# VHH binders against p80196, part 15

Target 1, 213 residues: p80196
Amino acid sequence: SQDFDFFYFVQQWPASYCDTRRSCCYPTTGKPDEDFSIHGLWPNYKDGKWPQNCDRESSLDESEFSDLISTMEKNWPSLACPSSDGLKFWSHEWLKHGTCSALNQHAYFQTALDFKTKSNLLQNLNNAGIKPRNGDYYGVESIKKAIEKGVGHTPFIECNVDSQGNHQLYQVYLCVDSSASKFIDCPIFPHGGKCGSKIEFPSFSTNDDHDEF
Key: E = the ipSAE of ESMFold2; O = the ipSAE of OpenDDE; V2 = 0.75 times the mean of E and O plus 0.25 times the DockQ between their complexes.

## First folded at step 4 (VHH)

Design r4 (framework vhh_5c3l_4)
Fold by ESMFold2-Fast, scan of step 4:
Structure r4 (fold): chain B 213 residues (1-213), chain A 121 residues (1-121)
Amino acid sequence: as target 1 above (213 residues)
Amino acid sequence: QVQLQESGGGLVQPGGSLRLSCAASGFTFSNYWMSWVRQAPGKGLEVVSDISGSGGSTTYADSVKGRFTISRDNAKNTLYLQMNSLKPEDTAVYYCARGDEYYSGYDFDSRGPGTQVTVSS
């Protein structure tokens, strides 16, 4: 197994996954909550490199974390097509990143769920007046400051582009120490997903609306 | 099914240039973010650069900014990396990588077999 220096704890904004040209498929449980959801918990090195696929024989074993499944369906759904129960996504994250974590499967998934609760991103943004709404834009620095005020550490903000070319909040990265016990200042910020100075924080369109579109 | 094949690597002197190409097949190329990822001997993977499906957004690692340029030709299913002002520190195997269905800047599901770039006099 590979050693590592810290984790990125990565959360995605589901509406920004879904409103791209690629689009999305809702989980078999239906439309996700309007909240951040977990992408993963990724071992990383201080120089910006990372280990992956550290134990090719450690398959996802649902019996190891059966008590967590309903919580994971809510907080770690797959939005990839076709619609699914999430097991393929969790298997992907476990095999690529989890096997490098020095945690067993239950501890790996429980740890990510705990950090999602502790980071409380949506509430921290709402406390600063930063609320999801199509057409509303916020300064990236204001988003970072709101999260830093609530969590105690500066996040990295990753942006993507909707189907109309608008830059938007896509993922939030926080850093966690190698013992998976606490948030820390990121030793190095991740690379990718460049933001403009102001970005959209979109909300879902609802398929249950009376809209005829 | 998904196939990625790099070419254009080789031995080059410090300060020289190389252009890497990656031929992609087995998927709708224009729908995916694509990345160049490298691994130096005894080191972990490093994302060097990535590019959105449309080509409208690009990013670069700080180590290569101003020296490397990523581009794509969606009509030809080809990804490129123009590498200028090469340094010994750029010596690595370079992989063409597809962002997987869960893609962010680090999360890719497929990569080619790699092409060796050696920067040495």
Scores: ipSAE 0.079, ipTM 0.468, lowest interface PAE 4.3, mean pLDDT 87

Design r5 (framework vhh_5c3l_4)
Fold by ESMFold2-Fast, scan of step 4:
Structure r5 (fold): chain B 213 residues (1-213), chain A 122 residues (1-122)
Amino acid sequence: as target 1 above (213 residues)
Amino acid sequence: QVQLQESGGGLVQPGGSLRLSCAASGFTFSNYWMSWVRQAPGKGLEVVSDISGSGGSTTYADSVKGRFTISRDNAKNTLYLQMNSLKPEDTAVYYCARGDEYYSGSEQFDSRGPGTQVTVSS
């Protein structure tokens, strides 16, 4: 098995992926739900480095997780262009990160799906009055506190910028123990994606009904 | 199998110029955003410049804007960084990196080369 210290469990806000200059394409299933979606489950070291591509022979095998596909289409869609069914994105995450996890493919994807359900990010934010809406800004510390209250652990909040330069909630990082059994306090936080003191929590715009931005 | 290999680094005097090259193989080069990233001694990684698959869009860090130019030759599977008016603070190992197409942020990349050393000193 591959050595590592913990996982980052990374969830993205689809509207914030889609409204940047790099653009996006909706999955073949159409516009994603207005909810956080999984980016990945990433083995990491306590020094901030990470293993990747730990078994090049371990190709994604759809038959190993066929029971999870419809749930993954909903909770782990690809927003990368061109529009796709998600298999290429799941293959990317499996090869880069999953092969380092010490889990088989079914367990790797099931574990991430379970942590999404357990983290319940959107509901925890809504319970604190933090709701997606274009033009509404929230304190980063308020976002962290709302998630900490619901999950029991402080998240890392990553920001990106939309095509107009507005800072916005993009990704939420939670940490998971090396056995992939529970959330833990993060041993170390990522370096990038600096937020201002207040950030936008955007909703999908009227242009979101189109296949790409 | 993705491979990236940088070349063109070296020792140069302040105010001088260098051109870095990155030879790419194992993927459809023209389909990917490519980046130059650097790491100075004792510092973290800094994204210096990005270029779209077609070459139609480029970005630059404020620290290099107006001095560095990123370009690509998709027929040769090669990425370039033209570095002008070099300063001592440009001293770093420079890496060619393939962007992670599933990440809409500033630092995540899925592959990078072994790097090429650029030293700016008299």
Scores: ipSAE 0.257, ipTM 0.640, lowest interface PAE 2.5, mean pLDDT 88

Design r6 (framework vhh_5c3l_4)
Fold by ESMFold2-Fast, scan of step 4:
Structure r6 (fold): chain B 213 residues (1-213), chain A 124 residues (1-124)
Amino acid sequence: as target 1 above (213 residues)
Amino acid sequence: QVQLQESGGGLVQPGGSLRLSCAASGFTFSEYWMSWVRQAPGKGLEVVSDIYGSGGSTTYADSVKGRFTISRDNAKNTLYLQMNSLKPEDTAVYYCARGDEYYSGYDYEQFDSRGPGTQVTVSS
């Protein structure tokens, strides 16, 4: 159905996607910016359940959002292998989640892009002294407080593990009201992605990545 | 501990039918989206079908639409896949998978648990 209570707005940290044992493939546009990128905008019920695949005949139509493609390549890239232009990932998100949103395709993608800008996660973390750097660890509560100070609402932090088994910041969940107009306090937090008390905020770059000493 | 165990696979002639079952334990079955996922020789994982916790919403891959039916019996903690009009292209190991509703992905990372699989072979 199209009836739902709120959205999860989900952003991922690309370096944490890429430094696992599984690794990643850069988009056809090349290495992602050192910034959060959109995973999706997911309709949800306040009891923790969710609608999905609400209109199986509503295929992704690139012509409906051609003006957004360049911005989406930057802010919503696919890191899955093989290297791609992102269309399969956006099609997946539209069919599974977007069709349940009560928004048309252009509004759905534009709304997610707008919330990424409004959440301003990297700047809010930097303002609290939380900066991406390999080997630097931060308390999960400090990360939550930094985001809450900037956005006005407590996020859910999802962790994954790098190839060496270190816990790291992977995804940030914020909640949006059912009219897709504003951030709200999450009625319920998702499960999964257990964090340690301190987690790494990794970057793509290290001193060892350069071949000139 | 989450446990998923498939049964019902086997060898079948083209045009035949099979019904797969998955017995689930260690969690509140009715609260989770469930999927059937398959892997054919030399291919990646394909999500065949999924079903909402209440059973009110289902999806199917285009390759199986109209031939396969997913269903569940929440009182018995069991997931089913009724497979009709089987083709050689349906030959694969079939896995019962529990979806992590908040772990989104464009591949198998969206599943937090999977059974050991059951082999389906369609040949004359």
Scores: ipSAE 0.015, ipTM 0.191, lowest interface PAE 7.1, mean pLDDT 85

Design r7 (framework vhh_etentamig_d1)
Fold by ESMFold2-Fast, scan of step 4:
Structure r7 (fold): chain B 213 residues (1-213), chain A 124 residues (1-124)
Amino acid sequence: as target 1 above (213 residues)
Amino acid sequence: EVQLLESGGGLVQPGGSLRLSCAASGFTFSNYWMSWVRQAPGKGPEWVSDISGSGGSTYYADSVKGRFTISRDNSKNTLYLQMNSLRAEDTAVYYCARGDEYYSGYDYEQFDSRGQGTLVTVSS
């Protein structure tokens, strides 16, 4: 008996997080890989609303998922300032979204890691000739088609703007069934974060490097 | 528990001014970006303005730029929106929202928490 209809599985493009006016701080492990990273796995309702903060007493317990920490550092890093080991970000995602998931902490984080592997976003984009490079723009429909071809389901593409005002690929949303077992067609797409017809797929540059202070 | 309580809305004539306030509690206010968002009757939510935790950076929607000023008093855990030269098109419920530090954008749906809103009606 779940109280929600589906999950959004949300992955971010780290270079697009980092090149905005808000900027970023690299994790304590250093500059992220040039790959999509997990933002979260978010229970949602088919009317576009979502549950959040479903159990305020369920604090993050690192001992429940200690076997996943190394993999999460690579695939689910924090880019928020100050530079961190990621625990605060994972705690935020667990408390806001994970407590609503009907999964325990280990299953919640393992499930997101598994869906990242299954979605294989960067390779699916590369297979269509869509590759990260500063100054290269791609049609949003081409990005969607490349992901749909590889995953089997149409994503939602969220855009943000860099410090120069260029629209860019920021986040990719895929939908997962309420039992957290498989990708599904999204019952409803997220609101906002709208893209123009062509968007930049940026790479990291030396100018995107930030210290902790 | 995060709580956001807006006040200061009301009926004002075109060309008039209002100052909205948002009283925040249950978190370290100075650590968060704060936002004003509005929803006009029959329309979806529209982002209005952002302010950084320190107050050092502010951003505005083009529709309000030059007319509205966002500010904060971290000693009082209070966010403000000074609205000048109000137009009929500014009629909306105005919401105070806490920015999610793990988002890098201006989408209303990314906000961690929002208040119950305060109604602003611009009418003669």
Scores: ipSAE 0.255, ipTM 0.626, lowest interface PAE 3.2, mean pLDDT 88

Design r8 (framework vhh_7zox_3)
Fold by ESMFold2-Fast, scan of step 4:
Structure r8 (fold): chain B 213 residues (1-213), chain A 123 residues (1-123)
Amino acid sequence: as target 1 above (213 residues)
Amino acid sequence: DVQLVESGGGLVQPGGSLRLSCVASGFTFSNYWMGWVRQAPGKGLEWVSDISSGGSTGYADSVKGRFAISRDNAKNTLYLQMNRLKPEDTAVYYCARGDEYYSGYDYEQFDSAGQGTQVTVSS
């Protein structure tokens, strides 16, 4: 069913995707910017359940959103292996979540791109002194407050673990109303990806002037 | 059309061992991270173990040192070797295919699951 209560708007920190034991491959366009990137825009129910795969026959049609491709390559890249142009990732998000959104493909992708710009996560964190840097740890409550100050709504912070066992900022969830028009307070938060009280905000690159000797 | 078929469940005594199998079809098994999740009576889903396409493994603290996950890509089969079983391990065990665009630990990271196989640990 395409009836749902709200969306999660999910953004990932690429360095935290890439530094786990799982694996990471850069897009064919090269290394992404050091910025949050879109994971998806996910219809959800207020009881914590979610619809998925609402229309298996509605395949991704690149011609319906060709004007967005360059912007999506920058803001919604695939880090999954092997290296790709992103189409398989966007197809996955469309089929699993987008078909449940009541939006057409162009509106679905444009809406997510617009919310990425509006949320302005990295700048809101930087304004609070929270900057990506290997070895720097921040209180989860400080991260939440910085985002809430900039966006107007409390995020859910998802953590994962790097290959050395360090807990880190992985994804930020914001909630969007069912008409896909504005951020709202989340009716319910996800259960997964529990953070410790302090987490690392890792840099995407370990290279600096000293490492280039 | 993704199909995951679990087998190997049953009744075992505390301290016993059991090996679960999951036969996958409808996708290129070797390309996917795979895992096991379980649901005890009256409880929610709990992540148990996972294995990457490259063979790197992870385990929930509750099973670490007792369970071993493995895969046979030639047979499209995932395994869970369960040793030193406890009554607390009683649950329906589900084979699950990992979401290839997710990097974390939770049952929500899986995009497909089988019908499950019942494991009961009691004397």
Scores: ipSAE 0.259, ipTM 0.597, lowest interface PAE 3.2, mean pLDDT 88

Design r9 (framework vhh_5c3l_4)
Fold by ESMFold2-Fast, scan of step 4:
Structure r9 (fold): chain B 213 residues (1-213), chain A 123 residues (1-123)
Amino acid sequence: as target 1 above (213 residues)
Amino acid sequence: QVQLQESGGGLVQPGGSLRLSCAASGFTFSNYWMSWVRQAPGKGLEVVSDISGSGGSTTYADSVKGRFTISRDNAKNTLYLQMNSLKPEDTAVYYCARDEYYSGYDYEQFDSRGPGTQVTVSS
């Protein structure tokens, strides 16, 4: 019945998105809080391939999930330039990935919001002494173990590099079963974004010097 | 087959106006965000403006805000860009594009784009 094997549930660290050579643009609501934000909920196959654009004629209908908009603005913001309300990002994720999910629009977005709450990544890292702070580096294995202890399943950690070439925590991938009901062990890990043995977990809010961007 | 075809470019004096159009076919036009993207000589691609499938949401680059207006006619499968108060810095090839938005990559990858139309602003 399901045309895919599992989902990747992908969360990004906003400070690591913003401190690259590309930089970023804050949402129209302003600077995000210091927390992980949703990138997406992506149907995937066990062989590492994925379906996409499964119903190119299905458009995002904001009225179907109007009750979720304020929560999505907080938990699923666009950091891409130019500064925006997030609707284009949500439309992209729905068309590319959501149409393959076997969920309607409300269920798709609600499910991702629920998994963000359940994964509780920042608190699980903090419980292990892994805290966002500019200049502090942590072993990738320690990051994985902290998340595994809290969630029950091993994540994939994707790294990027800041404007100075420092490797940093960028995205966390968890896997969800095809019915979108629970976290599972990932059948296969994605490729790319390889980390060094130690990576920075940069802070977004460490500088109190009123840099509003 | 997805097809996009721009028209309306040309030579215009500073302070002048042009209206670009893009005829789209081969897909359900109203279901896609569409953008105008330009490339000036010796520069990379710049996203000028985009518009949601319904036309209810628009964005503009700071360089064109207040001067350019994006619109669409979904019954005609046509995208428009009204360009007012044109400056020499607006000289570029303008492309109509069906959006391929990523949180990290913005508009640098497109599902499809047209062949482009040249806009030259010169005295």
Scores: ipSAE 0.013, ipTM 0.274, lowest interface PAE 7.8, mean pLDDT 85

## First folded at step 7 (VHH)

Design s1 (framework vhh_etentamig_d1; at its last look DockQ between E and O 0.16; V2 from the best seeds 0.00; counts 0 for: pae E 21.4 > 2, placed apart)
Fold by ESMFold2, look of step 7:
Structure s1 (fold): chain B 213 residues (1-213), chain A 122 residues (1-122)
Amino acid sequence: as target 1 above (213 residues)
Amino acid sequence: EVQLLESGGGLVQPGGSLRLSCAASGFTFSTYWMSWVRQAPGKGPEWVSAISGSGGSTYYADSVKGRFTISRDNSKNTLYLQMNSLRAEDTAVYYCAAYEGSYYDSSEIDYRGQGTLVTVSS
């Protein structure tokens, strides 16, 4: 039986991952699409704590989700260095979070892929005139409203800082019920990660990607 | 069994200094990225600083650059944070964190200690 209250479903913006001081490497499949990518689907408690590593012996088994791999390469890429095929990242997400989800490996990864499609973040932002573009700033409340209009629930917006000191849209948190069936209002929002009133929504460009990829 | 035990917190005046320690056990310390994460009262966790397994690479949040120094002693399995020129805004519970893979944010922490309280007040 499940022992957690809800999931955070977390997506990240690849350009905001790559334009900071940390190293960024494209996957071996090449530069990711200009779209949000899955970070993870994370069991959580209402009190702000979370379970993790619920079965250390449940190693990732590629044969259990082989039909999903090409879709995961597109929608769940790793940007960590060195460049990789993503299996290390997916193994981490499964072992740490997926083993706590009450889903088998195939269902865990398929469910996250389905929620990315259902959230439709980039299109929801585009419908509100919010597009990735270096040098443009958008109101954080406008970003929240655009996503809320499309999803039906208020997101949490996490910002990071690029190498020039600009605050930018980095990650979007949505909440999913404990049966992994639908988006819900978040029982608790993450603490921290304050954004200013206006933030960048960067595109992939050579201005923001100074390291060789 | 992995343990991370922070110490060195306390009450200090603005402009003062503290040195935090984190004693690590139960894993190969020298191969892990380590970080300090803090949580102010009523706020969410904030990443402060990170250091590579070898100690060759260090990173700092803008709010602490020039004031805080992360270091490690792999022979003692100990992570440190030297905190100088402390301000009231630095008041928080400070946690050490270990990463098997990526150190990008607090939600990807593989292991975290219980924390040590730092209070900066007049």
Scores: ipSAE 0.000, ipTM 0.095, lowest interface PAE 21.4, mean pLDDT 84
Fold by OpenDDE, look of step 7:
Structure s1 (fold): chain B 213 residues (1-213), chain A 122 residues (1-122)
Amino acid sequence: as target 1 above (213 residues)
Amino acid sequence: EVQLLESGGGLVQPGGSLRLSCAASGFTFSTYWMSWVRQAPGKGPEWVSAISGSGGSTYYADSVKGRFTISRDNSKNTLYLQMNSLRAEDTAVYYCAAYEGSYYDSSEIDYRGQGTLVTVSS
């Protein structure tokens, strides 16, 4: 493993992921919940660079985290095509990022799950009156403040663009210390995907055109 | 040094066709998923199409499905995008992107080219 300064803990909004012209494939385990899902836990440097693929021989071993799989299916689903049960996605995240974390597979995935629970993003937003709704816009600063109030640290909001050209809440970045013990202020925020002043927080709707298998 | 070089862009009338190419070097081409991503003026990046390392799996955005065809020649380290029935809304800079694994996300792109401009206008 390589040294790193902190983790990006990245959560994504499934509705925004699918509310684009890109392909969206529901997991084989079923339609995702209308909640934030984990994208990844990424070791990162303070200069904005990151280590990756630190151990190419460390293949994903389901037996190492079998007790977490059901929880991961719910909280860490893949929306990439082709539809999958998450193993390919988790393998990608482990090989690219997890092998650089100095954590074993179980600890890596458990840590991410724990931080999802701790961040409680949807509830934090709801507490501020920010709810998923199509056609409505929220101030990006309001979203940041709502999350900051709950988590105690300023998030980075990444936006994508829907078919109408509107910015929408796509991913939330939080930072975790290198020991994977607590949230911290981000030493640096990622580049790209910056949001306009007003952004959509879309509801997750059933899309018949998406592949579920 | 990793290089991705797009070509084939240009001006075309609605209903016309173009074929884009992406020449790759500096990495093991066949082990990477390849994608086309486009960015129109004032809009964010839009995923267009993806192809697995072997070429056995192809995927398309709904907006281009049935009109665009992605392919690759691993012996030439080249990615292609055949664009038929072009529309004004297809106007954008088209980028080829490489990423390891089977999961695509714009924030997880490993390599990207400089892009080639496609303008669809009467």
Scores: ipSAE 0.015, ipTM 0.355, lowest interface PAE 6.9, mean pLDDT 89
ESMFold2 (binder alone), look of step 7: mean pLDDT 83; pTM 0.831

Design s2 (framework vhh_etentamig_d1; at its last look DockQ between E and O 0.09; V2 from the best seeds 0.00; counts 0 for: pae E 9.8 > 2, placed apart)
Fold by OpenDDE, look of step 7:
Structure s2 (fold): chain B 213 residues (1-213), chain A 121 residues (1-121)
Amino acid sequence: as target 1 above (213 residues)
Amino acid sequence: EVQLLESGGGLVQPGGSLRLSCAASGFTFSTYWMSWVRQAPGKGPEWVSAISGSGGSTYYADSVKGRFTISRDNSKNTLYLQMNSLRAEDTAVYYCAAYGSYYDTGEIDYRGQGTLVTVSS
């Protein structure tokens, strides 16, 4: 059993990922939903360090979680180029992070999926009147409060920078206890990606003037 | 500062040819996989082609295989895309992209501003 203090559960906003100088490619399975997607479930120490690659011999075995694949394709897609079906992404996440958890492959991925559902980020934001829209800005504190109200714990918001220099909602960090049972207050927040006071919440909508790529 | 600058786009008739270029700077070009990706109006980003750092390995989307050729000149920090037998469905903004790690924070993963390719009679 690996020793760690908590999980970072990280979700990303696909439109923000693509609306930068960063390359992005839609998955081979199709266009991602206008929703947050899972980046990962990462064991972490309270001092800010993290274990990684705890079992290099534990290769991804899709047969172990075949029942989850369809759901993972929708909720845990890869936007990396070249386009992929997510297996490479999931393999990376498992080998780097999942092997450091006390979970088997099925439980690891299932846990992440469950926490995505529980967090219900987009709905929480919508409940506060915060909706994806190009050209508009939202207070980062408002975003944090909206998520906190829904999840019950304060998130960390990571921002990226678009081509115009605007900060965008890129990733949301929530913390999960080491038993992977519930959200908790984060013992520590990650470094980097700090947001300005106001940030964009871009849309993937084809009706917007901005490219989805 | 990392820069990727695409050029060579334009209007061409079906069956015609274009050669795109991408000038790279601000990073060690030869050590990165490079790709061309495109986005057509109303569609999402589509991967077109990729080439390894050394140029020894090339890959193509099925939609362009046999018609497009990716290449690079590491001495000039330039990526190329030779497009032959162009079709209307090839109409898109074409971007060059440097491979980074999607999965790790802080790694390089850049694309340019793109160049428009319009295939129309």
Scores: ipSAE 0.016, ipTM 0.277, lowest interface PAE 7.4, mean pLDDT 88
Fold by ESMFold2, look of step 7:
Structure s2 (fold): chain B 213 residues (1-213), chain A 121 residues (1-121)
Amino acid sequence: as target 1 above (213 residues)
Amino acid sequence: EVQLLESGGGLVQPGGSLRLSCAASGFTFSTYWMSWVRQAPGKGPEWVSAISGSGGSTYYADSVKGRFTISRDNSKNTLYLQMNSLRAEDTAVYYCAAYGSYYDTGEIDYRGQGTLVTVSS
């Protein structure tokens, strides 16, 4: 459907997915890199509603995007249990969201991969001195400004809660125009982000925790 | 008005079986992933199992895999959990939850009041 107004482009921080009391399973390809990963590219209306499942007969067809699979395993992994090759997660994202995008399967997945590269979230945070470190807290506004500096548009930050009750950076929402060509200012943000003014940015890696002074 | 109403809890001996039901109303049941979440007294919530809207995909926590079976009947708007080989560690309040998808389970859309399962000699 081309009657939607914009996309949310949503990326997830794997360490924050996996440090809750919910089950987390690495993909069959192994532990993901310490980087943001794609959750999805979601058509939305500016009134806060969204289309979904716009063609329930358009099943995922691996032959349509086979050249992208290795890149998607790296950049669009599933952390859901049981461990998998990602096809179930990509099928879910295609059926629920991709069928509403007016893009074919190859273009849909390629576009999301391109926007992950363009957003450059981890590097933009690192350029501002914001690094994944267990036990460190960062200002939510500092995180937003670091991403805005690199991308040109203000993100929405969604937090979750680790197994110890600490609020942490979980997902980053950016907005993309309805032609899937560029980042735009978000017409509307989702509610329920659950962040305080300072939040953790946990590490999947422990390298940074022992050298701070 | 959205409602999720759990039933079928009770007292059962170790090694026994119990079947939980969750009656859903006020939303299009067949389009939602459904899950069971449990909470033992004094502990945090624990995800137990999930099932896709069609029933074609099911997932289980390692602690219950092979013992519990999730299912749904979309014609009756009802979610089920068949619990076999019950252990004392399974004692908890069991909640029915609805999500837009399993991959969105960090944002539980609807949750029931819960039903108590007690496993004791």
Scores: ipSAE 0.006, ipTM 0.211, lowest interface PAE 9.8, mean pLDDT 84
ESMFold2 (binder alone), look of step 7: mean pLDDT 83; pTM 0.836

